VH-VL binders against q9h9l3. Designs and how they scored, part 82

Target 1, 176 residues: q9h9l3
Amino acid sequence: PRKMVAIDCEMVGTGPKGHVSSLARCSIVNYNGDVLYDEYILPPCHIVDYRTRWSGIRKQHMVNATPFKIARGQILKILTGKIVVGHAIHNDFKALQYFHPKSLTRDTSHIPPLNRKADCPENATMSLKHLTKKLLNRDIQVGKSGHSSVEDAQATMELYKLVEVEWEEHLARNPP

## First folded at step 3 (VH-VL)

Design k32 (framework fv_amlenetug)
Fold by ESMFold2-Fast, scan of step 3:
Structure k32 (fold): chain C 176 residues (1-176), chain A 122 residues (1-122), chain B 108 residues (1-108)
Amino acid sequence: as target 1 above (176 residues)
Amino acid sequence: EVQLLESGGGLVQTGGSLRLSCAASGFTFSTYAMTWVRQAPGKGLEWVSAIDSSGGYTDYADSVKGRFTISRDNSQNTLYLQMNSLRAEDTAVYYCARELYDSEGWTHFDYWGQGTLVTVSS
Amino acid sequence: EIVLTQSPGTLSLSPGERATLSCRASQSISSSYLAWYQQKPGQAPRLLIYGASSRATGIPDRFSGSGSGTDFTLTISRLEPEDFAVYYCQQYGDYPLTFGQGTKVEIK
């Protein structure tokens, strides 16, 4: 069987008015929630907007951050050949400038059985915070200092485990 | 031309639920954080909830925590507010607004929709 | 939470006069992260000023903002008929985001 990991990335704004999302932190956890990777990442472009209220990234974190090119190589080595779980994961892959096979990708923001368990409309995109509170009875992303990508990755893996058997069976019958 | 159009408001009984929508056009919706701000009849403005550009991060005013859920669908350019366990004090016009970042990611609201009225009666 | 108190509650003036609106914060606002909005009856708010003193795109030069720390001011140098409205200050330097209660600028 393929191994499974969960990922969560934090992005900062680069480009005109900070509208481009560039990778600034990445956390990866294994099936049990143990941290495999957690680094601040220095974008190759000038940071216009730290998005600190959302990302938790500050100028101080960039001083010793891993350059994007090096961090990307490390991250892709961990992700390749594994089932990768994330929440709105296409944003993470875009920031990584990486294509991960759809057959090995699990996006907890687009799993209808998960929304059903949370008493949410099956086709709605619900936040990680909402699903975690509703289904795991746990508060994440508390306070104004930004969010922990480690905490988010761990919550994402735990959420996926709630529907893993059902969803893997569905995907076997209805390949992406 | 930036446009934001709210819908889904109406009359609901205390304890009931409503889902508000905000349709966005005229800009790249997926690159902006969004917010809901409400205004009770004859009163001032109260920030309710915010969501980042990806939809992964959300924030709420203490008065609505545990009852309201903000979400977004970037493929449909739509912002949502699911409102549960409604109270009489939730009666207000609800505005969606676009957040404009400064260089540190702190936000203010540069464009607002016309609002949708939610009336909660006992 | 930072409480914003606006004064006066109502300002009665004639077109051509100068309007000075005050907004006081219960604690110092980081980096002068304070905005001003204008709202007319039946309409959505409109952004006028952000960062305490930066005028938003399309806002006439007669509107100006000033202040730092806990004391902020919105000035309208020469009131036009279209300027009679309610004005709100808002801080975004700390969570939760908060608004003042509003100042109504009405025709004398």
Scores: ipSAE 0.006, ipTM 0.551, lowest interface PAE 9.3, mean pLDDT 87

Design k33 (framework fv_amlenetug)
Fold by ESMFold2-Fast, scan of step 3:
Structure k33 (fold): chain C 176 residues (1-176), chain A 122 residues (1-122), chain B 108 residues (1-108)
Amino acid sequence: as target 1 above (176 residues)
Amino acid sequence: EVQLLESGGGLVQTGGSLRLSCAASGFTFDTYAMTWVRQAPGKGLEWVSAIDSSGGYTDYADSVKGRFTISRDNSQNTLYLQMNSLRAEDTAVYYCARELYDSSGWTHFDYWGQGTLVTVSS
Amino acid sequence: EIVLTQSPGTLSLSPGERATLSCRASQSISSSYLAWYQQKPGQAPRLLIYGASSRATGIPDRFSGSGSGTDFTLTISRLEPEDFAVYYCQQYGDYPLTFGQGTKVEIK
């Protein structure tokens, strides 16, 4: 059955010259787009670059943020055993330092039928903003205050629902 | 050149304790997850424990959970394994290894240390 | 947990011959997250293949990996004297991480 959630994470830059991506916010929504989890997360390493343009994270969000190890535990309790939908989701799992079984993972940046519906090359990686505009006629990630991970997770779930039947049948016949 | 050097192995009696160390050099230690893998004499490989790059998350094989504690000191580029309540079946060569994320989280072990022998006897 | 079974247990061959080593999983491995390691007596394991078919840095072209789902193969196209060793498969498609029991490739 449909035990499915969508996730979107925001990362900040840590480590040398801020080149390491560390988790700073995570949003999880259910199949209908209702929010199950949405927290700012404090990385264990010093934040060098907030990447505010893309992440929407500012220093004030870190004041009461949930420490990484605690947030990770909470998030994994929600994800474990469920089908998890995301866009370029490998980046989210890397930031969570988590392995989710690929048989239960759905990445909307790598679903050929979805690109086909958007008149894009089937094997190209298209941005979430582009696919959402083409297929759902909605503008997301508007403005210069960074992305909303809730908005992104909701859009990701809606995009997956457009190809769910076709893609689940493909995966049943071609297990990953 | 990536190097991992284990130390702290030796002979210990059943019920005793040992602390293994793994000194890392040649790479940015605090950006990699690390693992311990053991091999009993004449047997195959068994994953023991893993720790994330920050030290905030750890995992253990069921056979060692509650007895072994993995930790790291990123300021000294050192990985540790504290082994308590040792049993004869813990006798093995213990390797530290570097985990390489391939965009999907935990993955394969690209560099290994030389190993350190732990012998547990009655 | 996923159990990996390697076959044969021992493979006796001569230099220049092809070696074919099998690794079978008790259940389907996600994304072909399977690695192969080589181990010589008294030495640490060395990574050969990851992702079922990608050669690790510095590994000669004679080593190749293939397979998906539950059936995986390591092929050494033309054995060199230095290739006689024990080979282990390892899955990282699910936790806990597990290894096969090993295949020993020895001189006939």
Scores: ipSAE 0.006, ipTM 0.460, lowest interface PAE 13.6, mean pLDDT 85

Design k34 (framework fv_amlenetug)
Fold by ESMFold2-Fast, scan of step 3:
Structure k34 (fold): chain C 176 residues (1-176), chain A 122 residues (1-122), chain B 108 residues (1-108)
Amino acid sequence: as target 1 above (176 residues)
Amino acid sequence: EVQLLESGGGLVQTGGSLRLSCAASGFTFSDYAMTWVRQAPGKGLEWVSAIDSSGGYTDYADSVKGRFTISRDNSQNTLYLQMNSLRAEDTAVYYCARELYDSSGWTHFDYWGQGTLVTVSS
Amino acid sequence: EIVLTQSPGTLSLSPGERATLSCRASQSISSSYLAWYQQKPGQAPRLLIYGASSRATGIPDRFSGSGSGTDFTLTISRLEPEDFAVYYCQQYGDYPLTFGQGTKVEIK
């Protein structure tokens, strides 16, 4: 079957007063949770707000960061032709300025059986932290100095594995 | 024109549950982090919970942690607050509000809904 | 948590007068991440200022914010009848987000 990866990105603020979200870190893991990619990424626009409280990104991380266009090329080579798992993954694809085929995209924030297992409304978007705690009995994003995109990507893959058989069968019957 | 409309408030017994909804229109909902802020009768504002644009990151005030769950459905442009184990102290008008930064969480809020009253009694 | 203390609690003024509202933080607020809101009876709050000094969209220039560290000020240079309301400051420099207790600006 097709290879499967999970992705999670961190954004910083660019543009007027830092209102625009620009990619500043990307982590990709394989099916077993091994890291395939984890780089700090330098946006093409001036960073106005590092959003360090959420992103964990500081000015020092930008010194040798991979420029956006180069990082984007590397990331897209990993994603192309694979099943890509993410949580609210549209935001990651938006930051990458990339369209991934719907048939190869798995969004753990929009899988009704996953929400049902967590005793949550089937059509609500539940946070990664909540689903991970409910279904894997694991606390993620526990610090106040920013989130780990590697940790988030790994948790996302593990969550998908809980419903993989059921959801792949659903998608085979109801192609997007 | 940005609009946020809360619903689901009402009278509920201590220990009960209630789910609030906030319907968003006039902007791309999936580009914005959202928050719930409450105001007890005659009191000031208290931040309750926030969720980023993707739904991947959430936070809660200590007073509601473990009892309330914030979530969103970007396909329906709707924000939710599931409230369990309600206490008299949770009596308040609940506002949903939009964060000014796209794809960021819990900063400052540029648009607010009209609010929905939740009354918790024994 | 960062505690915000607003003063005075109530400000009684006439239209045309200058209003000066204070907000003091128990700890220094990083990057001047402080906002001001206006709330009229029966209405939701309205964002006036963010980042201590940036006016929100549609806010008249008679509203201005200043300050850094622990001391912040909202100034209304010439009160209009519609400006009589409760004003709240809010910090977003640290978790959890906190609001001041409010300053009521009332007509004399």
Scores: ipSAE 0.006, ipTM 0.547, lowest interface PAE 10.4, mean pLDDT 87

Design k4 (framework fv_nivolumab)
Fold by ESMFold2-Fast, scan of step 3:
Structure k4 (fold): chain C 176 residues (1-176), chain A 123 residues (1-123), chain B 107 residues (1-107)
Amino acid sequence: as target 1 above (176 residues)
Amino acid sequence: QVQLVESGGGVVQPGRSLRLDCKASGFTFDDYGMHWVRQAPGKGLEWVAVIWYDGSNEYYADSVKGRFTISRDNSKNTLFLQMNSLRAEDTAVYYCARGTSYKWGSGYAFDIWGQGTLVTVSS
Amino acid sequence: EIVLTQSPATLSLSPGERATLSCRASQSISSYLAWYQQKPGQAPRLLIYDASNLATGIPARFSGSGSGTDFTLTISSLEPEDFAVYYCQQYYNWPPTFGQGTKVEIK
């Protein structure tokens, strides 16, 4: 009964030795995969490690990036009151410094029926890339120049749709 | 099938050197930062060193800085720890450990561990 | 460096009982805390990361909670294979540090 969106964030390394993960890009898509939000985001701390292989973030993306406080406000306005789908989504919420209600959260890394469809152990945490290849016959996160958070968010929504009816019924019978 | 296997441990006298190897299999080695963590007999865990996924940066615990060198060969899926000027307090089981994914985490929690290799520094 | 203090040092319990393990940080580490299980002669195994998220393959009887300076690992009903030493680890501030461990042993 609620609108549903999917989110994927990219993080860069900040703090001593680059060990802290800070938000540097966020993409949000609607149920049909249309982009609702996609911005590069400037962390408040000095970037030590762009993690470009995974994030796709380079120094030039930070020049006109939206400051974290402003981006966070924009993103939370989109997420509030909606069912939010993500893959290992707790990492995205942590980077946003945001709590989203568990009852409105759908994590495709923790949906046993989805793993079962992919011939994977039900309790394993499988990568988005693996699930997308097995279930959607699509290659994402190709190459070593970084991921597209738009592509990842779109794939995540499509994966959730494969189990949506079954999983929503399960959640109705077993509320979190 | 994801595994890390250490080798090179043994008994050595103070002031001498040892090199530890860690062979990785079952995952894309150059996607991960790699760590060494040690455990003295009957004691807890102590982080020793990290090397980034591409080998571009290395960091060490203060207790080993200047004596130990971490390195990797991504073409061979192998991590190394060169230990020089060994001291009795370096006696420990040395674990090779994989840092968590950089995409979503800091890389400083450890999701895959090797079996460990014992280094005994005795006089 | 951040010091992690685990308590109690030893828990003596029977199978089927609930185990509650504490980890206290010397300063706030937000939720950047992991829990590991180690059996004699074996390498540590990751149980929980980011304070409350179960690692791959870990049974649902394990749960983590807490933020800031106080963290708890709970095993709802001990199985024979759960008797082991448990370590907490912070990765909020450099260098990463471990607690000294809590041994869960058979009564």
Scores: ipSAE 0.095, ipTM 0.713, lowest interface PAE 5.7, mean pLDDT 89

Design k5 (framework fv_nivolumab)
Fold by ESMFold2-Fast, scan of step 3:
Structure k5 (fold): chain C 176 residues (1-176), chain A 123 residues (1-123), chain B 107 residues (1-107)
Amino acid sequence: as target 1 above (176 residues)
Amino acid sequence: QVQLVESGGGVVQPGRSLRLDCKASGFTFDDYGMHWVRQAPGKGLEWVAVIWYDGSNEYYADSVKGRFTISRDNSKNTLFLQMNSLRAEDTAVYYCARGTSYKYGSGYAFDIWGQGTLVTVSS
Amino acid sequence: EIVLTQSPATLSLSPGERATLSCRASQSISDYLAWYQQKPGQAPRLLIYDASNLATGIPARFSGSGSGTDFTLTISSLEPEDFAVYYCQQYYNWPPTFGQGTKVEIK
């Protein structure tokens, strides 16, 4: 099988009225939860809204942040050819301006067996926080000072591991 | 159950004021930007106003700027729209709507809508 | 502001038929486009976001495609409950704007 990583990105608001989501941090962990990449990333556009409540990003983090083009290159080298796990992962790929093949993408917000294990409707989109509490008995994204993308990526990998065998078998029989 | 419930609509004369309330339940209200969208009878949808998750910023459609004020009380899970100097062209069903999550999106698509409340401005 | 033009204004079809609805933007909006369904007397319901992603609870017969200026909503096989008005909405540029709607009605 191909190697597997989990990713979580943090976005800040750019553009008029802060309506655009721009990449400002990315964390990638391996199968065992070890950090492969974790950098603050400087958007090419003016930041209107740091969205600190979720992103954990403050102006100080932008001073030494990796420019978007450089960070994107580094991240894509890690993701290319691997199975990439994420939660609502299309948002991360959109922020990266990157296409990852659907056959190598695993989105824990859209895995019916995972919702079933959490006693949730199979077609509902459940938050990472809810699934992690229900299935791993662990609290993440606590408080109002922002999320840790490392913590989120680690939780996402652990959630996927709960259904990995079942879901990979399903995908082998039903290729996307 | 995720739900938005509007109230406060009614018939009002031109030049008068009206306040709409929108009560949220079933989700963490202060994690979301909130919007008002209106629909004139037999017409399409028109975006009216937004307020950020923490109440720190508000923006308005040009047609209502200076007359309408959007506000929120996160402790009560309630969104408000204060409508002053009402005009006949403000006649519409007013929907409160939840913007998509800021963590995972722009906040300007609308995934949850209230039932709507009718505001009729007539002499 | 960005203008969205929907076509046709009215689409008359029978249950079981395929429906194809178009939305055209006055300038490129990348994939920042949503589709909504509105039935008489009801609030709009989100169907598709980011041009092609299915919203929670929406049946698989709905699909979205397109990027830039030209977008399509497809209903592969119409069910009785699908006869409604459909709106596209952009959130690429400020302010967010809606198309004028396409009414899908029973033939």
Scores: ipSAE 0.132, ipTM 0.727, lowest interface PAE 5.2, mean pLDDT 89

Design k6 (framework fv_nivolumab)
Fold by ESMFold2-Fast, scan of step 3:
Structure k6 (fold): chain C 176 residues (1-176), chain A 123 residues (1-123), chain B 107 residues (1-107)
Amino acid sequence: as target 1 above (176 residues)
Amino acid sequence: QVQLVESGGGVVQPGRSLRLDCKASGFTFDDYGMHWVRQAPGKGLEWVAVIWYDGSNEYYADSVKGRFTISRDNSKNTLFLQMNSLRAEDTAVYYCARGDSYKYGTGYAFDIWGQGTLVTVSS
Amino acid sequence: EIVLTQSPATLSLSPGERATLSCRASQSISSYLAWYQQKPGQAPRLLIYDASNLATGIPARFSGSGSGTDFTLTISSLEPEDFAVYYCQQYYNWPPTFGQGTKVEIK
């Protein structure tokens, strides 16, 4: 199998005025879109804002959630040594308090050929929802009940596959 | 193209009111938290106010709290700053800025800025 | 409030030289630091976010490093368009605060 996974995390607001993004759910899928990991995660700090429209997280999900320290260990075991695909993935890595090597990171919000295929400016940051609609003809993140991190991770992997050959060749010539 | 355009600046007397508008285009406005940042002539940058992507939360710098009101109309892709009881120390170029997160309440780095609108509070 | 102190206040260099700009926080801010470039009469432009991540469209000669209280912005080889004022900004604690700026000017 390929040494490639896609990740999407949901964060809730902690800290003063809910400004800190703390990990509260993580989904990881393999190259084919099969779920390798999907758990609700309990932040170590008081949740000020569930950000439910985005995260889909409610107070009830926290009751049986995996504590952050344990979940982080599980997640990092899956990510270590693999090519990790995400959208605006620096936010996910920050919430995980984790550094993933740039050479093994693929961010679909920062791949010029992908924007080109969507008829968007190559250097613009486009939303996952926009790229998925333009390139895959799929509506994701619909409604006001929060996003599915599984759906987002699957869409992210499919988007990367559209430019994989071209982008891997580019990275081989221009290492990050 | 991604763009923010401010309007509404001008010269105003102390104690008066002024409203600034910021028109967004080229991105899904209601995916982003929006900020106002100001810069007094010849000085550095000062954060003023934020409103979350859905308008559900807003916060202010202590220097403007109780006098300024941030609001947004997502149907019009427009951000507003209502400035009341203006003081000489409010004189500044006011920038509309986009928080760098398209996914949550707001991002806290500012990846897109308008060109600014000058507000002069004088005599 | 967290105070950010930038040094030097002014850096006088020639095109082709390396520029190194410092930003120090009054308390630990982890990696929640951004760098901006501002030219006269223009809005600030985001260069670096989360201490070391290059913003979209920014040339690779710009890089950021540091964590905790000490941060550095490096321009590996100055181009004519790089002579500007540079600001650091923290977003670890409310309110977000900016440094006073470092002016990079032509020698």
Scores: ipSAE 0.061, ipTM 0.669, lowest interface PAE 4.6, mean pLDDT 89

Design k9 (framework fv_fezakinumab)
Fold by ESMFold2-Fast, scan of step 3:
Structure k9 (fold): chain C 176 residues (1-176), chain A 122 residues (1-122), chain B 111 residues (1-111)
Amino acid sequence: as target 1 above (176 residues)
Amino acid sequence: QVQLVQSGAEVKKPGASVKVSCKASGYTFTNYYMHWVRQAPGQGLEWVGWIDPNSGGTFYAQKFRGRVTMTRDTSISTAYMELSRLRSDDTAVYYCARSFYSKGSWYPFDLWGRGTLVTVSS
Amino acid sequence: QAVLTQPPSVSGAPGQRVTISCTGSSSNIGADYDVHWYQQLPGTAPKLLIYGDSNRPSGVPDRFSGSKSGTSASLAITGLQAEDEADYYCQSYDESLSGYVFGGGTQLTVL
């Protein structure tokens, strides 16, 4: 069977007034939640805003961070040919400057059966934190020190597993 | 420069529809959600909904469902909000505002348009 | 009526300290959703003043600060100046409404 991974990225603000989002951390986990990749990533542009409240990124993390071009190569080698699960995953792919085939992409922010199970409107984009609390009875993204991309990737995979059979059957009948 | 430029003031009769535009410049339009917020004269801020310019996906506050439609045109980096079946209590300044979106996190509105006054009167 | 409760007005003299409260419930601030603050000068659009409970955007003076405890948040302004005269709004997310919510706004008068 085709292998499946989950990804979560953290972005920092670069460009004028920090208004551009640049990749600064990436975590990838396998189907069982084991970490395959977790690195801090140095953007090619000057960081104006670390967005630490959400990203968890601080200046100290950039000292030994992997340069963007090298990290991107490593990450894409892991993602290529696999089913990639994420939450609002188009933002991760944009930060990676990468186009993953829609047929191999699973976005837990746009899976109607998952929202239904959480008693949420089918077409709404619900937060990862909300879905995880409703469906897994687990609090993630707790506190003020930023999110853990490992924790987010693990939660995303577990959420997908709740609808995997139903959604894979739907996609087989309705290819994207 | 990074900015959101909104269309000009509108005067409409009850029962009509209004469509307000918000043109983004100075940043990648598809990297941020676009929100709409209204403010009736002398009143507070009220969130209407958002659109994801990348996917075209939308979400509206319960109060406006069935009357509001949000769309975008990525070729001109412009978002639109259309409100139908207008009532006098829809008279307000309508703002567009962007938020960064990552993993469904609820980011602040870090850039705002200057607002569009919509007056509903007969 | 707004979902988050703010006092309608607050006043202070130049150089003084004022605080503006924002009271929520277990479905918003009490559920640990971030609180953001916006400043609206007369006749202008709101501007982001404080985000993620206590962080300042580039260009916001350090005399503005935010805090959060339990179901409430506060905006503190020290060394009050005439140009601080404005409306101030708190904002959070409400999980029962599945949407952003604002406070009713507080009009700050510098006497």
Scores: ipSAE 0.089, ipTM 0.705, lowest interface PAE 4.7, mean pLDDT 89

Design m1 (framework fv_amlenetug)
Fold by ESMFold2-Fast, scan of step 3:
Structure m1 (fold): chain C 176 residues (1-176), chain A 127 residues (1-127), chain B 108 residues (1-108)
Amino acid sequence: as target 1 above (176 residues)
Amino acid sequence: EVQLLESGGGLVQTGGSLRLSCAASGFTFSDYAMTWVRQAPGKGLEWVSAISGSGDSTDYADSVKGRFTISRDNSQNTLYLQMNSLRAEDTAVYYCAKDRSEYYYDSSGYWGPFDYWGQGTLVTVSS
Amino acid sequence: EIVLTQSPGTLSLSPGERATLSCRASQSVSSDYLAWYQQKPGQAPRLLIYGASSRATGIPDRFSGSGSGTDFTLTISRLEPEDFAVYYCQQYDSSPYTFGQGTKVEIK
């Protein structure tokens, strides 16, 4: 195992008309895909839109959910000092109100070699679902009951492992 | 302001093909899922097809699967509906509509409700 | 698929009166993923309400939505002349997206 984790977050809508994305679930897996963290998280603001079809979050999940401040502390303790892999990871960090060092961040939506292996334009932003189907021959995010953040984090780690050696060499030569 | 303008409708024979276009302006087109909804003369609304902001995820009503193809050109801010093997029951006003979602979340996008609609384009299919 | 049934089919009222429109789903609509649209003859639909109860941008406060699960209601507290139109409910909880058959609100 490496000092590397993958993260995927689910957000619900808060604020005026539910337009603000607030953290409501976070899953973190290790290099081998084992779950290190998976908790429902209670936003500090009223939930206007659960976005259940995509988030999988329902009102019942909020009853015993970990308050945002406490969950954030737990999550940041896991992420700090590790290489963190995610897909469009800026959205996860924004929901966490957290800035992770760029040198320790790996975003599978912005890795040109990964797109190349999928026969996609190197500068295009491809979805996690598309890359997972093309490169791992696996369907994720199926159905309308919401996405599994554990499934998404596991797929993200597996995708990164396909280009890890090449991309780490690139980053060593071209530090951010 | 958000504006959607459909074009390409007209009279077509059964078994024929037609391509509809929807020109979008006033928002970041690639950030939003788009949909086609049709309405037969004097009837209600029927959802036809949807496409995610990136274009990598599409969905279709069973009545049009295998015959219609939704696509988009994000560089030109244009949505398309390629309609093949047209039938009399495809006669309708076709509306282009924007998903209300404020951001692209993933390949599925956030689909429905539809906050802005074009004025529609009439497709008449006859024998 | 979720079937949406609207009632009444036609509602005949005078300006100033309250209109109450019903939409019933054949199965539960989760997280209130239900919207209401207004359509006038020759025009595109206009989004009024989403998330069962949230007013869309620019919609007057005389329009309100309520309900959850399988029973939803659109209320127009005091009909204005411009409110005489056809109203559709829509669920966006599961594919395929489905609309109700519509309720026509017409002048008495």
Scores: ipSAE 0.000, ipTM 0.492, lowest interface PAE 13.5, mean pLDDT 86

